# Ledger of designs, part 3: VH-VL binders against Argininosuccinate lyase 2 (argH2)

Target 1, 199 residues: Argininosuccinate lyase 2 (argH2), of Mesorhizobium japonicum (q981v0r135to333)
Amino acid sequence: ATELQRHSIPIPETWLATSIRDVENILAHGTLPVVVKPVSGSGSSGVRLCDSAAAAIAGFNSAKSVLQDQVDLPSPDILIQQYVEGKEYSAEIIAYDGKLHCLGILAKHKGPPPCFVEVGHDFPAPLLEPSLQELASFASGAVSALGLEFGPAHVEFVITESGPVIIEVNPRLAGGMIPVMLSHALGTSILDMVIRLYA

## First folded at step 15 (VH-VL; from h2 with light chain S30R)

Design j5
Fold by ESMFold2, fold request of step 16:
Structure j5 (fold): chain C 199 residues (1-199), chain A 118 residues (1-118), chain B 107 residues (1-107)
Amino acid sequence: as target 1 above (199 residues)
Amino acid sequence: QITLKESGPTLVKPTQTLTLTCTVSGFTLGSYGMHWIRQPPGKALEWLGVIWSGGSTYYNAAFMSRLTITKDNSKNQVVLTMNNMDPVDTATYYCARKQWLVGYFDYWGQGTLVTVSS
Amino acid sequence: DIQMTQSPSSLSASVGDRVTITCKASQDIRNYVAWYQQKPGKAPKLLIYDASRLETGVPDRFSGSGYGTDFTFTISSLQPEDIATYFCQQYYNLPYTFGQGTKLEIK
């Protein structure tokens, strides 16, 4: 997060909560609405939009329950993040030999609030080519700012009225059907490309 | 308040290199791309190129052999460099910004007239 | 590159007249057209985007229409302050391209 801020790349305000007292303290100083989500979950599991303190405490307990179902978790940490409204996209990036390659931009479809269940992705995003260049440059800039040298990166971001905001940068293949969709659309196995990268 | 201001020489000689700077305020270059557009006297606007927020560039093919766009996010500056200037390059040069995911420009600099002559 | 052919190149009309300017694209560009006003010595000002949508703060006498290749810009009742050059821009693909402009004179 600090490196993104050093490069003036916007991120939403984000807090870590380990107890209900943490949730109460964050809401005393933060601005509602917030998104409550588990720190290590996948997809939209345990993610909830909360517009009140009571909803945030319920969301914390729900997200904590999701983390409890996962093995290898050292602590039940919960993220509380300022809600950012706008169109959500993801980018799949491969870093190799000092170069960043954007494999594609996907438009993210979510179910209705408060849960935001991911219901699908469009590849390619339904945008003109100059807009795809614009999004790819933003996502690649975030990956570059974090210093990724090799391997895949999954970038999630939102385009707001005030500009783009990074939600998440993960040095991994995207989850769900995204690798399958990209492999099908590009006519090449994404996993095979990653294996070749590490060979 | 969003502002864009072009600065640089107003007169260059043929074969010289033109360097123009666009200084911005009210937004960050890490969040928005910057476009360069010129207008020869009495003629249509010509789009020259863009430097996107992440630093990648795209140039109009007609100029790409002599055009470079760079930026320094910390200084809020975007720099246009054009080599081997010719009298036909006499124009008012603008920097411009647009909102995300659209292709029309709602913010323009005041423009700077660059005359290329001996 | 996508060519934008604008007509007429100049136009003279009286205050209160309806003024119409057209642009034709060399290929289907759907509704990705903007219209600008440019006064002498000034930067262009955006009036219309997406072929028909009015930019905030622009008077209702300005309007636009069209889809595909043929686009129309209209001033419903010409005012003295409308003296300017007007031009279209396509933003379907790079490089972005502009019409040659229509110089509007009042008399």
Scores: ipSAE 0.614, ipTM 0.865, lowest interface PAE 1.3, mean pLDDT 81
Fold by OpenDDE, last read:
Structure j5 (fold): chain C 199 residues (1-199), chain A 118 residues (1-118), chain B 107 residues (1-107)
Amino acid sequence: as target 1 above (199 residues)
Amino acid sequence: QITLKESGPTLVKPTQTLTLTCTVSGFTLGSYGMHWIRQPPGKALEWLGVIWSGGSTYYNAAFMSRLTITKDNSKNQVVLTMNNMDPVDTATYYCARKQWLVGYFDYWGQGTLVTVSS
Amino acid sequence: DIQMTQSPSSLSASVGDRVTITCKASQDIRNYVAWYQQKPGKAPKLLIYDASRLETGVPDRFSGSGYGTDFTFTISSLQPEDIATYFCQQYYNLPYTFGQGTKLEIK
């Protein structure tokens, strides 16, 4: 979050809400549209694009419900972000021995708003090799900026006209079938690779 | 508003190491990849290498064994180090910036002529 | 590496003439080609990118075309201030590579 900004890594404005009042306060100072999503989760579950206060509140309640199904917290944190327009990508990073290794860049295919259901992924992302290197470095830089010096990291970013914008960094492997996809493409088990890091 | 400026020795002896510094202004260095390109007098441009925003590098294989690029984002400086200089390395050295996810250069330093001679 | 074969190496033309420079890539590089103008003692100036897109502020007498392996840079009506060396560049893959350059003079 703030740490990324200190390293000049672009991110959308991001807020945490625990109540509808928080949502209202955030929107009083923010600009629509915003994305409301659980602070944790896999894929697009609970993620909603909101172009009104009413939608944001509904999104908050939806995200809260999703999160409460996972954790027994009465007032879980809900993430609200300024919407960033562009195509979404992700990077899988492995950090060890003082180095950051990008396993590759993925292109994310999402359904239409407001829910942006993930439809699929392309690996590698269909970009030129120089661009893949550029994005790999960018994503690795974000992981480094957050002090994640050991273990896997999943970085999500949107490519805008002015460049990539980090929208999420998870100190874990991507969910779903992404690790399987990568393992197949790279000819090695990514999961085993990660396990060996902790052995 | 955006400016790049190369600085360093203009005369280097054979076998010595060249160190050039590119100082940038008008933008945040940490947000962009920086490239080094050289041009021997009256000859074509040669791309040497890049240091990407996150700090990773890629070097032209022709120079990989001799070339190192580093940067200090806090100082807005990129440094090129080239070992074992030879008279054939006499050239104008440029640092350059490009837009995201493109491979052409819209911002260049003025270049600095480095002569390698005994 | 991708080679960019530029021709001609030198060219002399009159004011008002149509000038054409070509670059041939050693492989298919789609439209990932840029053209630069370099005047003596100056850094290259970007004129054309993506083979045919005119950089902001560049006169429209400059143009580019091509896709795949054959690319063309054109000055529709040569002006005295256009005396310079012109270079093509590919950015399809690393390392980036440039053409040999074309030195353009006015008769």
Scores: ipSAE 0.859, ipTM 0.941, lowest interface PAE 0.5, mean pLDDT 95
Fold by OpenDDE, fold request of step 16:
Structure j5 (fold): chain C 199 residues (1-199), chain A 118 residues (1-118), chain B 107 residues (1-107)
Amino acid sequence: as target 1 above (199 residues)
Amino acid sequence: QITLKESGPTLVKPTQTLTLTCTVSGFTLGSYGMHWIRQPPGKALEWLGVIWSGGSTYYNAAFMSRLTITKDNSKNQVVLTMNNMDPVDTATYYCARKQWLVGYFDYWGQGTLVTVSS
Amino acid sequence: DIQMTQSPSSLSASVGDRVTITCKASQDIRNYVAWYQQKPGKAPKLLIYDASRLETGVPDRFSGSGYGTDFTFTISSLQPEDIATYFCQQYYNLPYTFGQGTKLEIK
């Protein structure tokens, strides 16, 4: 079980593959559809919804290619996750002085499957204030569960009918224009905040 | 199968601190926010505060200076602490659970009557 | 804070009667209203949520309506087991707030 599971934080069933054989073995005991994505990356690059073994293998190769453009590894790990249906959101967290501070919740706008290209974000997410607090706490709890006690974290989750499900946690700021958008909305430079943490 | 049960002293003297414990079963506490609500005898319900799944809290401003909510997920317990109790704080105290991202309560404890008297 | 003004405070009706309780919010709260039934010595029981949705297992003689600031709770045909106090609640924003309650008795 993963660290998040140990803390009773909902996550999709997750596997790691380094070969096509791994993908086949995973799917022999798994349930379609699955999401195939690189273990690291920005945005939706290399992310694909796969509803067949053939699609999963193709997704694996694509993710591997994307990852190899970033890192010099002959056999990088590729992440395979059970698909979780729902609207995707994210949270920006900063941990310092023994506390976790959620800067806010974002709503992610994605293109259609299978690639789910990111189209844009809303900040704050268009939810009631109590819901934003609830999700902020949830995301912070995930970061805490992973022992990330210092620095920024970017948490991605999907809201299902039964509640939010963590799909990714990155110990870094979100990529793209998200930090800029947050900085404008909050009236302060998020990048400077992070830099000051290490100064 | 899902149960919430409040426990603690039923009699508190003025100026003393009230400590109540909500013990839950049938679900994983760490996966839900827990709320405290009280009801003076014959009066309306008052929402006191919440501890969310990740551990952050929000308190009703009317009680913020006196109220603390904590939890231990491993024990399936939520604790309410309220300082400087007064006879006006005499009420039945409830812990309650709600569904994710909604604000209505579908699971309640039976409540515990706390009387503040000298 | 959002105030919920509930009316009437008490009501007496006969078995089979149509009963109506109202709740007025101090501001627009969309449809984020719940209604509870509370019997003596018991915790509140959720009957209606999202202003008009019936909770699972609740008899269909109970209903709710409204949007914005004015909300209505209705019992189409009052039954003896419906003797209780009823409360409205808003959950548009924190702190959550409740109406004053309506004590319902049968003649």
Scores: ipSAE 0.899, ipTM 0.956, lowest interface PAE 0.4, mean pLDDT 95
Fold by OpenDDE, look of step 15:
Structure j5 (fold): chain C 199 residues (1-199), chain A 118 residues (1-118), chain B 107 residues (1-107)
Amino acid sequence: as target 1 above (199 residues)
Amino acid sequence: QITLKESGPTLVKPTQTLTLTCTVSGFTLGSYGMHWIRQPPGKALEWLGVIWSGGSTYYNAAFMSRLTITKDNSKNQVVLTMNNMDPVDTATYYCARKQWLVGYFDYWGQGTLVTVSS
Amino acid sequence: DIQMTQSPSSLSASVGDRVTITCKASQDIRNYVAWYQQKPGKAPKLLIYDASRLETGVPDRFSGSGYGTDFTFTISSLQPEDIATYFCQQYYNLPYTFGQGTKLEIK
C-alpha cells in the first residue's frame, strides 16, 4: 500500500489489525465507513462494510474466523480500508521477461452491502476499448510499482468519479472460475501459461 | 491550476527527428493519460497517440513507425519523438489531457508550431 | 478508423442567427461525440461532450444532439465572440478522429 502511494497510485487508506484494540485505535484516526476483510482469501469471503465501531469489531471477528479456517495463525492480520464507492473491476496480469501483459479487464458483480457477496463477472468488462486499455495500463502500473516482475497478478480496483482506485493486488491468479472464464474467452489455458513460466 | 506547455525546436530539417516535451503542472502526471495531437495550418486536428498512466502507449497507425511517446513522472514531462520529418509534418503540435474513462480533452497546451523546411 | 464528416466547411451568419453544424460518423458511435471551439492561435476549447452535455462554464446558447451516426451542433443566437472554427470529435474507439472543421464568420 505504501509503495503504491509512493508512485502516486490512488489507494484507500489501509490499516492492519490483529486485535480489537487495534480496530478501535484505527477508527480513532480513520473515517467511517470502512471495509474490513481478511488479509488473504478469495472472493468476498469475510469482507464487510462497516459504518460504526461496533460493526467494524464484528467485521474483524468475522474476518478473523474466516481466516482461521484457512490458516493456522492465532492472530492473523485483518485489513481495514477506507470505503471507496463505485463499481469494482479486476485485471489479470502476467509479468515475464521484463514486460507486463494484461490479459483483460473484468467487471465484478457484487451483492448489496454490507457483505458484497460476489455473484458473477463479465469478461471482457463492458467498456469501450480505449477505456479497457486505460485501465489495463493503470493496473499494470500498479503491479510494476510493487516490483512484481515475474508471474501472475490479480489487481482489484474501484472506478470512482475521479478515476480508478486500487483496493487490492495479489501476486497470483484470480480464484474461482475466473481463470477458466479467461481461458475460454482467450482460447488458451491461462493456468498452463502460468505453469510454463515456472517450468 | 492545471497547465500544459509544449517546448522544443520550432524548425526541423527534412529527414531529421522532432523531439517535443510537454511539461505539466497542477496535477500528478502519473495519474493521467497524456495525448499528442497536431494540426497543420488551416487544417483539421489529427490525433497522434497516447501514453497511459501506467506507461503503456497507443499510436495512430499512420505514425506508428515514426512516433514514440515517453514520460518521466518525476519531472512531470511527456516527450514526443517523431523520426524522418517531412514538410507535410509541418503543424502545431499539442499535448492534451482527458478525464478518466472518457475520450474528450478538457485541458490543452497552447501548442507549438513546428515547421519542417530545408 | 472512424471518419467524421463535418459540414459545412464554412459558414457566415448574422448576430442573433441560429447556426447549425452537422457531423456524420462512418459507423455507429452511440453518443461518444465532443464539440470544440477553436479561435485563431489558440488551442481547441471543449464545449459539448457525450453529444449533448454542456461543458461547465459554457454558455447555454451552445447545444448538441444526436445518437448513432448523425450529430448536430447548434448556436441558438450567434454572438460576436463566437467567431471561430468548430470541430467534432469521436471517442468511441481509437484512433480518436476529428471532423474537418467549420469556419464560422459573422456578416
Scores: ipSAE 0.868, ipTM 0.947, lowest interface PAE 0.4, mean pLDDT 94

Design j5
Fold by ESMFold2, last read:
Structure j5 (fold): chain C 199 residues (1-199), chain A 118 residues (1-118), chain B 107 residues (1-107)
Amino acid sequence: as target 1 above (199 residues)
Amino acid sequence: QITLKESGPTLVKPTQTLTLTCTVSGFTLGSYGMHWIRQPPGKALEWLGVIWSGGSTYYNAAFMSRLTITKDNSKNQVVLTMNNMDPVDTATYYCARKQWLVGYFDYWGQGTLVTVSS
Amino acid sequence: DIQMTQSPSSLSASVGDRVTITCKASQDIRNYVAWYQQKPGKAPKLLIYDASRLETGVPDRFSGSGYGTDFTFTISSLQPEDIATYFCQQYYNLPYTFGQGTKLEIK
């Protein structure tokens, strides 16, 4: 988060919470609404938009339940983020030999608030080529700012009325069916590409 | 308030390199790309190229061999460099910004007239 | 590259007249057309985007229409302050390209 800020790349305010007390402390000084989500998860599981302290506490407990189903997670953390409204996209980036390659831009489809259950993804995003270049450059800039020189990165971001905002950057393949969708659409296995990079 | 301002020489000699700077305020270059567009006197606007927010560039093929666009996000500056200037390159040069995911320009600099002559 | 051919090159009209300017694209560009007004010595001002949508703060006398290759820009009742050059821009693909402009004068 801090490294992105040093490069002037917009991110929403984000806090870590490990207890309900943490949630209450964060909301005492934070701006509602917020998104409460597990630190590790996929498909919007346990993600909730919260417009009150009571909703945020409920969201914390829900997100904690998602993490507790994962084996051997010590002290699972819950993220509390400022809510950012806009059109959401993801980018699959591979870093190799000092170069960043954007494999694709996907448009995210979400269910209604407050849970925003991921409904699906469009690949390629239904955009003109100049817009795809624009999105790819923003996502690659975030990966570069973090110093990821080798391996896969999954970038999620939102285009708002005031510009783009990075939601998360993960140095891993995307979760869910995204790698399968990209492999099918591109005619090659994304997982095999990543494995060969590490060989 | 969003502001774009071009600066640099107004007169260059043939074969010289033109360097123009676009200084911006009211937004960050990490969030928005910047476009360069020129207008020869009495003629249509010509799109030269873009530097996207992440630093990648795309140039009009007609100028690609002699055009470079760079930026410094901390200085709020985008720099156009065009080599081997010729009198036909005489034009008003603009930097411009657009909203995300569209292709039309709602923010323009005032423009700077660059005359190329001996 | 996508060529934008604009007609007429110049036009004289009286205050209150309806003025029509056209642009033709060299290929189907759907509705990805913008129209600009440019006063002498000034940068272009966006008037219309997506072929027919008015930019905020632009008077209702300006309008646009079209889809595909043929686009029309109209001033319903010409005012003295509308004296300018008007031109279209396609943004379907890079490089972005512009019509050559129509100089509008009061006769």
Scores: ipSAE 0.630, ipTM 0.874, lowest interface PAE 1.2, mean pLDDT 82
Fold by OpenDDE, last read:
Structure j5 (fold): chain C 199 residues (1-199), chain A 118 residues (1-118), chain B 107 residues (1-107)
Amino acid sequence: as target 1 above (199 residues)
Amino acid sequence: QITLKESGPTLVKPTQTLTLTCTVSGFTLGSYGMHWIRQPPGKALEWLGVIWSGGSTYYNAAFMSRLTITKDNSKNQVVLTMNNMDPVDTATYYCARKQWLVGYFDYWGQGTLVTVSS
Amino acid sequence: DIQMTQSPSSLSASVGDRVTITCKASQDIRNYVAWYQQKPGKAPKLLIYDASRLETGVPDRFSGSGYGTDFTFTISSLQPEDIATYFCQQYYNLPYTFGQGTKLEIK
């Protein structure tokens, strides 16, 4: 997060919490609403929009529970972010040979707040070609800024009225059936592509 | 206030390379795509290319073989390099900015006239 | 590339007249058209975007219309300060392209 800010890449204010006390401290000086989510995971599991301290604490406990089902940690990190309003998109990036290659932009379809359950994706995102290029460059720039110069990256961002805002960068492929969908659309196995990078 | 200013040689000999610099202020260069557009005297505007916020570029196919656009965000500068200049390349060269996810230009430099002549 | 055919190339009108300029796109570009005003020795100034939306600060005597392939730019009542060359632009796809321009003079 700090590195992205150093490169003037828009991100929401972000905090880490390991306890309810942390959540309370964060919100004591913060502005609602916030998004509470596990620091790691797939999809929208454990993600919640919170417009009160009570909701944030509940969100924290939920995210913690989700994360503990995946990892054996007594006090895992929970991510708290300032809520960013807009439509959510993602980009699949592959970095190799000193270059960043955006495989494409996806449009994310989510259910209503507060849980934003993912219901589907469009690939390519239904935007004009110039806009897709613009977003691809933006996402690639974020990956580069983080020093991820080799391997796959999954970038999540929200398009606001003033432009896109990075909400998450993962040094891995997107989860679920997204790689399969992408492979079909591009006519090549994305998984094999990534495997070849490490061969 | 937002400002764009083109600078560089105003006279270039045929076959030589043109290098123009666009210096911006009033906004963060790294957060916007920057475009180059030229206009021969008394003629229409011609879009040359763009360098997006992340650094990737797209060039008009008519110029792809001899056009390069780079930038230095720390200096707030965008550089256009065009090789093998010809008298037909005589034009006023503009750098321009657009808003996110739109394709029209709301901010322009004043332009710099580049004459290609032996 | 998408061609923008602008008409007329030149136009002379009197103060107070209604002025109309047209642009025809070589393909369907929806409403992704902008109109610019350019005065001698100056950079183009954005007047209209998205075919019909007036840029902030631009007088409402300027307007635009159209969708698909045929677009129209209008000055409802020509003023002396409107002497300039006007250009249309498509931004449906790269490369961005402009019309040939219309040189507008006052009689």
Scores: ipSAE 0.895, ipTM 0.955, lowest interface PAE 0.4, mean pLDDT 95
Fold by ESMFold2, fold request of step 16:
Structure j5 (fold): chain C 199 residues (1-199), chain A 118 residues (1-118), chain B 107 residues (1-107)
Amino acid sequence: as target 1 above (199 residues)
Amino acid sequence: QITLKESGPTLVKPTQTLTLTCTVSGFTLGSYGMHWIRQPPGKALEWLGVIWSGGSTYYNAAFMSRLTITKDNSKNQVVLTMNNMDPVDTATYYCARKQWLVGYFDYWGQGTLVTVSS
Amino acid sequence: DIQMTQSPSSLSASVGDRVTITCKASQDIRNYVAWYQQKPGKAPKLLIYDASRLETGVPDRFSGSGYGTDFTFTISSLQPEDIATYFCQQYYNLPYTFGQGTKLEIK
């Protein structure tokens, strides 16, 4: 996250909390609404939009419960992240030979607040080609700023009224049905492409 | 507030290289792309190209062999370089910005007239 | 490349008149059209986007319509300050292209 800031790439303010006291300290600066989520996991398990300190404390306890259900966890950390409103997209990027290749841009569909359960993805995003170039360039810029030089990257970002914001950059293929949908749409196996990179 | 300002030479001889700089304020080049558009006297506007926020570029094919757009995010500058200038390239050159996911321009520089003649 | 053909090239009208300018695209561009006003020596000013939507702060005497290939820009009651060149732009695909403009004069 810090490396993105050094390259002037917008990210939401994000904090780690290990106790309710941490949550209270973070919120003393008036950074509401926030999203409270566990540091590990997939989908929206334990993820909550919180518009008050009481809601954030409840979200912390809920996310802690999700982490506690996983065996062998150390002291659980919970992410508290500034809520960012806007159109949400993801990009699947492959880094190789000093170049970044965007395989596709997907539009994300989420369920209603406060839990934001992912309900679907559109590939390709229903956008004109110039807009897809614009999004791909932003996502690729974030991957480049992090120094990811080899392998897959999954980038999640939001386009707000004030511009783009990176939500996540993961050095892995997307979860769920995204690799399957891309494979069918592109006429080639995404997993096979990744295997060839490592061969 | 948001401003865009073109700077560079106003007179260039045929075959020379034109270099124009667009200096921006009120936003970051890591968040917004920058477009170059020119207007020959008495003629339609011509879109030249874009440098997107992540650094990738797309050029109008009519100018692609002569055109380079670069930027320096830390200096808030986008640079247009156009080789082998010809009198038909005489025009007012603008840099312009748009909002995300649209294709129309709501912020323009004041423009700089570049005359190409011997 | 998508060509935008604008008519008329110039137009004289009296204050209070209804003025209509058209643009025709060389292919279907849905509603991805913007209209600009350009006064002498100045950069263009956005008036209409998405063929028919009025930009913030633009007087409501300006309007636009159209879909596909044929687009219309209208000033419902011409005012003296509307003397300018008006032009359309498509943003369906790159390169973005512009109409050649209509110079509007008061008779």
Scores: ipSAE 0.611, ipTM 0.863, lowest interface PAE 1.4, mean pLDDT 81
Fold by OpenDDE, fold request of step 16:
Structure j5 (fold): chain C 199 residues (1-199), chain A 118 residues (1-118), chain B 107 residues (1-107)
Amino acid sequence: as target 1 above (199 residues)
Amino acid sequence: QITLKESGPTLVKPTQTLTLTCTVSGFTLGSYGMHWIRQPPGKALEWLGVIWSGGSTYYNAAFMSRLTITKDNSKNQVVLTMNNMDPVDTATYYCARKQWLVGYFDYWGQGTLVTVSS
Amino acid sequence: DIQMTQSPSSLSASVGDRVTITCKASQDIRNYVAWYQQKPGKAPKLLIYDASRLETGVPDRFSGSGYGTDFTFTISSLQPEDIATYFCQQYYNLPYTFGQGTKLEIK
């Protein structure tokens, strides 16, 4: 987060919590609403919009529960972010040979708050070609700013009235059926592409 | 306030390379795509290319072979380089900014007239 | 590339007159059209975007309409300060392209 800010890439305020006390402390200095989510994982599981301290604590416990089913940690990190209103998109990027290659932009379809259940994706995102280029560059810039110069990256961002805001960057491919969908659309296995990259 | 200003040589000889710099203020360059547009005297506007916020570029195919756009976010500068200039390239060159995910330009530099002649 | 055919190339009208300029796109570009005003020695100024939306601060005597391939720019009552060259632009796809321009003069 700090690195992205240093490069003037828009991101929401982001905090890590390992306890309810942390959540309370964060909210004492933050502004509601916030999004509480696991630091790792795929999809929208454990993600909650919280417009009160009580909701944030509940969100924390929910995210913690989800994460503990996946990792054997008594106090896993939970991510708290300032809520950013807008349509959510994502980008799959592969970095190699000193270049960043955006495979494309996806539009994310989410259910209503507070859980924002992910209900689907469009690929490519139904935007004009210039806009797709603009967003691809933006996402690639974020990956570059983080020094991820080799391997795949999954970037999530929200389009606001003032422009896109990065909400997540993972040095891996998106989970679920996203790689399958992209492979089908592009006519090539992006998983194999990544495997070859490390061969 | 937002300002864009083009600078560079106003006279270029044929076959030489044109280098123009667009210096911006009032906003963060790294957060916006910057475009170059030119206009021959008394003629229509011609879009040359763009460097997006992340640094990727797209050039008008008519100029792709001899046009390069780069930027330095830390200096708030965008640079246009055009090789093998010809008298037909005589024009006022503008740098321009647009809002996100739109294709119209709300901020323009004052433009700089570049004359190509022997 | 998408061509924008603008007409007329020049126009002379009296103060108070209704002025109409047209642009025809070589393909369907929906409403992704902008109109600019350019005065001598100055950069273009955005007047209309999305074919019919008035830019902030622009007088309401300026308007635009159209969708698909045929677009119209209108000055409802021409004022002396409106002497300029006007351009349409499409931004449906790259490269962005402009009309040939219409030089507007006052009689």
Scores: ipSAE 0.896, ipTM 0.955, lowest interface PAE 0.4, mean pLDDT 95

